# Miniprotein binders against q9h3h3, part 58

Target 1, 235 residues: q9h3h3
Amino acid sequence: EDGFTAEHLAAEAMAADMDPWLVFDARTTPATELDAWLAKYPPSQVTRYGDPGSPNSEPVGWIAVYGQGYSPNSGDVQGLQAAWEALQTSGRPITPGTLRQLAITHHVLSGKWLMHLAPGFKLDHAWAGIARAVVEGQLQVAKVSPRAKEGGRQVICVYTDDFTDRLGVLEADSAIRAAGIKCLLTYKPDVYTYLGIYRANRWHLCPTLYESRFQLGGSARGSRVLDRANNVELT

## First folded at step 5 (miniprotein)

Design x39
Fold by ESMFold2-Fast, scan of step 5:
Structure x39 (fold): chain B 235 residues (1-235), chain A 84 residues (1-84)
Amino acid sequence: as target 1 above (235 residues)
Amino acid sequence: SPEEIREEIEELLEKAEELLEEAEELFKEGDPRKAKELLMEVIKLLWEALRLAEKLGNRELLERAYELIRRAWELLLKLKRLLK
């Protein structure tokens, strides 16, 4: 994907966070209700700003599924921003390692696997698989973008609570693959999002920490995971 | 030509900065919804400016675009905290 386009898409995602969400919350809703909810709100049909012909008449920022154990923790984002400004004015090197240290210090640890799919049956099918994995406990939380007025691909985000927990990140990838997902996946720590670091950043940092590609019958996991920050193959 | 591309980038950056200042003022005046609307337009203009500046290879215009994106992102984070 284009780096400059990624900056625009990230800004749109940030704006979507501020609009209402359609949520299936497994902490308070029986799992037996999931299939009906998925049929009512297929992401290819839910529109970003509402439409009388869609399932929603009002704006929807995200469609989300919360697992039974989901406990949101954004960390100290304000402290992170202050420390980031100080780092930039200090003249110290800005590297993946220094960003990782800032994130740990301020407890901004969440991250997500991203997949981009065109509106249609494949997107809805992929989302249903992810949503079931969340409700069944193989994944913690996920969200998918509604259909944009301008068209284009939609994104499914599958979150992990700690991007520094490599095993946890890899386990999430395995669960995504087990749900039948075969497209390219990229993993981005939320710290990069909060600091506005995208592919076209002035520090020439790789905003994607991990990349997962489906492997036909070759690996035990069904995927090959690359550590983009260190350029090392993990699987 | 390089000169025509430079002029286009400068126009995009000037428009983006003007709208960003308006969005920042709307945020201070207590109209976060309209601030958000203008900010989304700012981001679109800045993205196009970055694309052209990178293609042109002009470091000064690229640095200017990055500084405006930093300001825009700072406002987005403030809006996100306030609106949700």
Scores: ipSAE 0.265, ipTM 0.638, lowest interface PAE 3.8, mean pLDDT 85
Fold by OpenDDE base, second read of step 6:
Structure x39 (fold): chain B 235 residues (1-235), chain A 84 residues (1-84)
Amino acid sequence: as target 1 above (235 residues)
Amino acid sequence: SPEEIREEIEELLEKAEELLEEAEELFKEGDPRKAKELLMEVIKLLWEALRLAEKLGNRELLERAYELIRRAWELLLKLKRLLK
């Protein structure tokens, strides 16, 4: 159940990408305004469709925070898709290595740590911690899904520029943990999303490259990160 | 029953395919907003179909759902390029 909810949230999230975003941009807005913005738009109360009594009157796709160093670069998603279609028709084996190479070739290298939290104080507190870490420059960009009508789990996405940079992925995990986040984290490259690689895909590709589990009294990072493709611990 | 779940999946997939075709046509006709609205419904149906197909363990239905998800995604990316 939990795994499918995560992917359903990913597709709803993709549709939500086209709706208006509530954005705090640290490049243009003073960091001192962050607390007031967080109080105005708590993710547990911001509704997907602007329900009566919500902080938003209009539909909101995402609530996002952009850091000072944030530069949106999506790469060549169109070329990626064309190459993917050609690869599928070729009958060549498709592996995680194949997807990695496609991503590199088309410069579609972004990825994200994902956490799923129930609506409420814990979510809002987690989001506030992440938002502060973004504004302070420990993270580049993050977004959180608004509250759905059904009251399902909300997702926080923390992006990294390059899913092939293991160090950068691990640094983001460390920053998330330093922000007080203790839940399970999964890391997914955006290329997998763009190519429709979800759980139970026909190629049996795992869309999650990394998994982070919080560890009390463990290493300086406070987490154990597993490379799921190789089943190797990285920390 | 497994049979009832299968029928439900097939109905979801059929409806999703019909709406997807309509969304693709609306996109071609130059109504990207309506195409987006339908596509959101398509995606919702396909996710439910996929959930049930995973639960049933039916590979054929999974493959059909994934193919429709791929098409829906292609349309979504086209829409995203036009509406941004």
Scores: ipSAE 0.215, ipTM 0.615, lowest interface PAE 2.7, mean pLDDT 87

Design x4
Fold by ESMFold2-Fast, scan of step 5:
Structure x4 (fold): chain B 235 residues (1-235), chain A 84 residues (1-84)
Amino acid sequence: as target 1 above (235 residues)
Amino acid sequence: SPEEIREEIEELLEKAEELLEEAEELFKEGDPRKAYELLMEVIKLLWEALRLAEKLGNRELLERAYELIRRAWELLLKLKELLK
């Protein structure tokens, strides 16, 4: 497969992670300040590299909201990367199961629900809903990309602590839906992101574990969640 | 036109390379904050060059832009660690 897109995405992601973030940290900031912060930094207006005409004059990699109980644990990412390099030089097969075991061994268990939206009111409204859910304790942490110069779609990432905890992943999906989100959601473990494995990767791995589609049910509305790895419908 | 887009990409890449060399020199001279500020401008130029090169479908220009991004990336890693 073509490596260009994966390499380009990895370079962009790394640059964003290293640039300054705009953070609303509910652990140190009163919840009453959230609405003013959201009005000041709508993701459709915050520019990736800064612009005098935008809310930011300097580069912003991500706009994030941390919940009151948020305790970051990235695990041993350096150990993961070293083990990954050793695995590649060993000649052993690289499979989803192998990646899962590396992630467990190095405690790199976080993952995220992703949604892609065009810049504009719907993006800002969706982000505000997610941010409020985080501050109110229904979600742990979330971030959204700033506006790129090209005007492409932006991404909202809603994190969970453990991609191997199916119930926790589904609980986050329910909270996202309760916040009013109706677009397609896909779930990706951070282990794939740390190792630079995207949709078009040379190992032909699918980094998406779950998909969530909005639907209206008989007695209750919600979503249909598909386990992509096992091709099993969970809801 | 394709010719106008090609010229724009080449100008962006040339400017990015000049500024990247300046940023690398500032880093060596012990001015990491100016190096970082200049590197952010480099990344903006390279992002625009990549966007245009992708639209044009020119593999050679894409690879030139990506090589400069790799070089900018090496400097960015050093600067971010130092400035934390």
Scores: ipSAE 0.000, ipTM 0.148, lowest interface PAE 14.4, mean pLDDT 80

Design x40
Fold by ESMFold2-Fast, scan of step 5:
Structure x40 (fold): chain B 235 residues (1-235), chain A 84 residues (1-84)
Amino acid sequence: as target 1 above (235 residues)
Amino acid sequence: SPEEIREEIEELLEKAEELLEEAEELFKEGDPRKAKELLMEVIKLLWEALRLAEKLGNRELLERAYELIRRAWELLLKLKYLLK
């Protein structure tokens, strides 16, 4: 049941990108202000559409933390979309490899580690750990969804600049684990999000590239990472 | 029952297509904010239809859901960059 909710949250997340964000920007704000900001905007209490009883009266799409070195680069998403339409019309095979090349050609390289948690203390604690890792420079940027009107799981997204850089993706996983996160993580390139690649897609593509599981009884930084596309376990 | 699930999927897909066409027209008329509001409802309907179609294992309904999701995402991308 968690699988279906993850895909629904991903769809809602793309729509939320167009609504206002609550941002802690470490490029312009001292790190000493983070704890107060986290206390003011715990994700379990910030409501998606605004509410008199919540920290926000207006809609919020995302709650985000930008690291000191964060330099956003979305690439040429419009060119990617045009090329995607041409690819679908051409009859050429649609595979992970062709999507990878399309993303490289249009510089749409960012990707993210995803974790899904129920609203409450554990979500707020996990988000605080991730936010501190971002401000301290171990991660580049992260965001978390606000609380939905109907309730349900919330998602934390931890971004990397380049999904083709396996070492960078694995380094982000290590930093997430070092922050105390023990839940299941999956890694999705943003190109898949832009092109609508989710669990039940027409091309039967796996919607995530990597899966990370915490090692029971291991170090706080220990995890097992699986390359889902090639079915290879990475250490 | 499978018959009841099929009827539910067909109703969801029909409603989603009607609202998607309305959202596409609003975008064309220069009202991206209203187009976005309708598109949010379309997305909810389509993901529910997709979930049920996958559970039912009906290839025709699954393909119809995929095509509408593709159209919805194309409009969403246009709205995302226009409402930047």
Scores: ipSAE 0.063, ipTM 0.455, lowest interface PAE 5.9, mean pLDDT 84

Design x41
Fold by ESMFold2-Fast, scan of step 5:
Structure x41 (fold): chain B 235 residues (1-235), chain A 84 residues (1-84)
Amino acid sequence: as target 1 above (235 residues)
Amino acid sequence: SPEEIREEIEELLEKAEELLEEAEELFKEGDPLKAKELLMEVIKLLWEALRLAEKLGNRELLERAYELIRRAWELLLKLKELLK
């Protein structure tokens, strides 16, 4: 994919957080209602700013599914931002390790597996699989972008509570693969999003911590996961 | 051709800065919805400027684009907290 397309999409995704979301909340809604909800709001048809011809007449930032055990915790984003400004002023090295420490100190720990798909039946099918895994308890929470005015790829985000919890990150990958997803996945901590760090940044940091590639055959988990920061295969 | 690309980048950055200043004022004056609409336009202009600056290989224009992206991001975070 084009690098600048990914950065632009990330900026749009952050802005979308400010608009209303369409949410299936398994904490308050019976799982039996999920299939009807998915049929009513397929991500390939839901429009970003509303359209009389789409399922929505009003703007929608995200389409999301919350698992039964989901408990949101964004951490201290304001404290993180202040510490980041101080770090830049200090002259100390800016490395993945120093960002990891800032994130831990301010409890900004969430992260997400990302997959980018063109609008259409494959996107809707992938989203349905992810949504079912969330409602069934294999994943905690997920969201998908609505269709943009000018088209382009849409993104499915599958969240984990703590990007420093390697086992939790790998378990989420396994659940995504078990749902039938075979495309490339990349894992990004939310701390990088809050600090505006993308592929082209002045510190040459890689915002992708993990990559997952589908593997058919003898692998029990169905994927190979690479730790991008340390260039080490985890599976 | 390189001179034409430089002029295009400068025009994109100039327009983005003007709209960003307007968005910052709207946020300060208590109109976050209009601030958000302008900020989305700013982001589009800045990413196009960044793409062209990288193609041109001009470090000065790249750094200017990054500085404006930083300001836009700060406003975006403030708006995100205010607008759910």
Scores: ipSAE 0.085, ipTM 0.494, lowest interface PAE 5.5, mean pLDDT 84

Design x42
Fold by ESMFold2-Fast, scan of step 5:
Structure x42 (fold): chain B 235 residues (1-235), chain A 84 residues (1-84)
Amino acid sequence: as target 1 above (235 residues)
Amino acid sequence: SPEEIREEIEELLEKAEELLEEAEELFKEGDPRKAKRLLMEVIKLLWEALRLAEKLGNRELLERAYELIRRAWELLLKLKELLK
């Protein structure tokens, strides 16, 4: 029943967006302070709702690193929601292409590479690598979930500004691999998150656009990327 | 048995709808943080109902679960916007 666990965690992730974040903002903080910040807030030890024995006593929704050039733009989410309701009542088929057009029309273009790792040194090491890539300018922005009370895997999200820009999405994958990440990656556009498209969606849409697997050799980028929606290999 | 699973799903959906209505009212009354806490409980109940309804193969219960999930997600997104 792993599928429903993942959907429930996605809903919890949405709720986490509303709680305070721990942020290293490279736009206002010297890069030399990053290592100390990572040591203070390792994601395997930061607790979701606070604990006297953890680095935080108060709830933390996300641990994030903003790049020096990061400029957030969420688009017209309200217009997207209105158009989504109209689409559902219109009787028109709901497809990846229709959702893509809604996202473009309303400028809800951001998306993210996701990786799920168990709490521990490997998670903290992976996050440190991603955080350094963000601060050094190879990636724009990333966040990682804190440790949940029930345990289980934590998620690292690495954002790109336009999911329709395939080259940009692939460049982010390459930067993640260059940071030493070897686990499975999947890419999800934020429009799917806003509209509640997860594994158990009623339209049976594939919830992710791309899948990246580490290549032990024979790939210039260190990974093999599949377009899951079209079943086409890109690398 | 299928009959017992059906009853369980109906109880989950009834409880979820009651709590969702309460969360929607709290949002309208200007208490978004209490609405959020209650909504998280609604979502847990709805995912369990959906899981059982899929296992049972009952389309009417699946459709009811999906409709409540849609309402819950709409409220969650409004809360996210308001609470930043």
Scores: ipSAE 0.285, ipTM 0.648, lowest interface PAE 3.6, mean pLDDT 85
Fold by OpenDDE base, second read of step 6:
Structure x42 (fold): chain B 235 residues (1-235), chain A 84 residues (1-84)
Amino acid sequence: as target 1 above (235 residues)
Amino acid sequence: SPEEIREEIEELLEKAEELLEEAEELFKEGDPRKAKRLLMEVIKLLWEALRLAEKLGNRELLERAYELIRRAWELLLKLKELLK
């Protein structure tokens, strides 16, 4: 069950990217307004299509928080796609290393920690913790999906600027854990999303590079991070 | 039934493909706004198709849905560039 939610999220994310976002931008909005904004737009109550009685009357794609240091840079996504098409036609082997090199070449380096939570207090509390960490500068940017009609799990995405920077990825995991998040986290590069690399793809590529599991009484990070490509623990 | 779910997925995928082709044509014809509207419908259909295909555990239907999502994403990126 848990695995397929991420691909649903990719298709829904594409649709959601085209609808209005509810954004708290710490670059333009005082941090003191965050609590009022969180209370106004709890993710468990914000509906994808602006259902009657929801805080939003119009469709909402995402609820997002931008940190002070947030700078959107998507890189050369078009060049990436063209190179990917050429690679597929070449018949050359496609590996995680190939995708990494494509990402580097086209500067498409963003990635995200993903957590899936049922709608309700736990989700709203988790989101509040993440949003505060973003506003406080521990994280750069995060977004959460609005509530779907079917009441399915909502996703919180916490971005990092470079999926190839293991330290940055691990620092974000630590900040998420410090915010009180104890659920399973998976890390996915955006390049995999842009190239349509989902679970069960024909190349058998795992779109999840890292997994983080909460650990009680463990290291200072409070988590165990697994490199899935190499099956090696990083912490 | 699993058979009914399969038929529903196939119908969703077929409709999504038809609308996607129309959106691609509209894009080529220079109507990016109409193409975008259709593409949003395509993405919704594909999302539902994925949901059902996952529930059914049908790999073939998942692969078809993912291919259409890839094409939809390619069109979306082109549209985003034109509509900036």
Scores: ipSAE 0.072, ipTM 0.517, lowest interface PAE 3.2, mean pLDDT 86

Design x43
Fold by ESMFold2-Fast, scan of step 5:
Structure x43 (fold): chain B 235 residues (1-235), chain A 84 residues (1-84)
Amino acid sequence: as target 1 above (235 residues)
Amino acid sequence: SPEEIREEIEELLEKAEELLEEAEELFKEGDPEKAKYLLMEVIKLLWEALRLAEKLGNRELLERAYELIRRAWELLLKLKELLK
């Protein structure tokens, strides 16, 4: 049952990446317009395929906010693919270390903190907090899924530009917590996404590098961050 | 039964391969939107086949599923680049 749901969500996420996005781009749009934009496009009401009853009449894959300093760089994805193919045929062991090395070599370094929330006020409030943090410069870029036709949880993705930069990853976690987010967060490098490495993969790799749990009265950061790959507590 | 699970995996892999080949042809012929549509179905079928093959513990079926997943991801990345 869980497996079918995960497969369904993976297929939907792929389609979403290729469909139109609703974007607030702080590089070209005044920050004063953000509140009106958030009110117009609350993620709990924006529908995946459009509906006269929603803010959108056309399909929307993602709702995104780009920070003033956002400079997208997906790296050399073609080179990564070629190297991945060569690695698989070489007989060389496939480990988190070899994938990290391929990602560094081809500059495919971005990654994201993920949080899953049910449609409703709490989702919209969380997204508004994240969006404001992006526009104010505490985060670089974020996106949230629209409401699915059948319902279910929506996902907020908060990106960092370099998954090998632990300080940057931890700073993003801190900014997410400062925005009032208390749910479980997991961090996945985009290199795993580009190579199709999900929960089930033949290399038995964990696609989640970091996990963040909110602790009331916890660390000065408001959370405990675990390096899941090495089983080491970072905060 | 293990035999019934094997047959289910084989049917999923066969259907996924047919749709993947069609999606690859549509991409080459300049219809990336239809290729995208079929690729979504391919990925869904392949992850279900993978889940069942892991449960069954059949190495040949696992390798077959991973090979098709690899091809699907290669096409996905080309489509994402084209449809930006």
Scores: ipSAE 0.013, ipTM 0.428, lowest interface PAE 7.1, mean pLDDT 82

Design x44
Fold by ESMFold2-Fast, scan of step 5:
Structure x44 (fold): chain B 235 residues (1-235), chain A 84 residues (1-84)
Amino acid sequence: as target 1 above (235 residues)
Amino acid sequence: SPEEIREEIEELLEKAEELLEEAEELFKEGDPRKALRLLMEVIKLLWEALRLAEKLGNRELLERAYELIRRAWRLLLKLKELLK
């Protein structure tokens, strides 16, 4: 039941990855062009499958900004998937520690801070802030989903290169907050995404490692970060 | 009525199987993007069939839906490998 839902979500995620992306690549494009690009492609108006009334006539899977230092490394995803099948067949316990070891062994280390926002001004403003932080070098890479036909929420993903590097994950959270973002953030390693493990799964694994909540008063960091696995506050 | 629900489930399962076969052929012929788009539609049809079969309490139709879901999952794994 929840396994079926995970399969459906995995298929949708793959379709988005395969469809064309709208990319601002700071490695090859002057930073001075960013504001015009953001005005041309606000995520609340870019449609998933294109229409005459939107900025795009063709399907768009993701809208992305690559930082100057961005160097993609997905690791050995094929080896990860083969090892995952072998693990399931082996009857060995499937735990967060086991998945962490598979991810390390196969160098599938990236992860992402996620924020979900309704289509509209606040989404577009949040994306612009994130995009500027990426181009300015405070974050490495980010993506935002286009608008679905239904009035569902859109997602902004802000990536870090190593989910096992807690300090790096927390530094990304700080940079997101410094960009003016106040909504709830959750952090998910890409290993869970590649294996099709979502919120409700048969192994009772929590794919969310960290949760960040904005503080309305007082804290030097601007957020409180919770380690979801151990239920311990980190900030 | 129960008979109308049964007919609806059978139509959903038949359409899903036809589209799944087409998706498998497109994958084999080297069009993984079209294969994935059809697979997404297959999964949606199978979810609706599963929901109705559970409501109807028909174990045979429920088992048939799960069999097609497993087949769709196998294609999804192949597409994941091909398109990363």
Scores: ipSAE 0.012, ipTM 0.386, lowest interface PAE 8.7, mean pLDDT 83

Design x45
Fold by ESMFold2-Fast, scan of step 5:
Structure x45 (fold): chain B 235 residues (1-235), chain A 84 residues (1-84)
Amino acid sequence: as target 1 above (235 residues)
Amino acid sequence: SPEEIREEIEELLEKAEELLEEAEELFKEGDPRKAFELLMEVIELLWEALRLAEKLGNRELLERAYELIRRAWRLLLKLLELLK
């Protein structure tokens, strides 16, 4: 509730992005080695800051799997931030459409499906399914947070190259569902992260673009996807 | 060699700390945009230092890098609130 505490937690979250990662890179590692790697580094047991009793003695920020075709592209983030300052000064309405245009102009197009799970076998099973989908080419790249000392929920992030490519976003959702994932998924474009939309109180913007819920009695996709920005069902 | 990697990490950490101190001073003196530019360079240097320190397996260097990352992140949060 204290501003200092919020800053400290945010600092720890950012440190994870900058800390060393445990990576299975399908561009350089045979797919046959994945099962052994997953068994060695289950996310419920890998500790954030290292522990002799865990799989890692050294700190780990993220556990990641890179697909064979993975090629990172962050776009022009600095140009995006300068344009955002100009937009805020201009008095023009700040809407999902305006943010979309800024992202397109500055090529900041990546985004991710997020799922939050408690540490345990369900998390490890979900991650194994996602990792196999990445190595098999159904998804491009994914990462999962290591276990925090407090035992809070961990997050799996499944990235797509272009949040404006609705078909690509929906195909990623389908691949996640095909991997056996049944929990709530939310999709966040990286542009929202860079612009701090989670704190955009005065604009009343939803911090997620899409939401996916599992369908028990089922569609071919296994889920119902809602466009949160436009409040429209896509599936 | 491990010795060459250690020297590279120490150089990266020293450069990052110097630039971070400068960025903190610029923020206090009312130049948040210059502070932000230096901070982005600091974060890039610290990322490389962390990568190399993990490869080397050196806990002391990793902890030094984490201390600087947390300090840099604290400044980044202040700047992002100001410079949106």
Scores: ipSAE 0.000, ipTM 0.130, lowest interface PAE 15.5, mean pLDDT 79

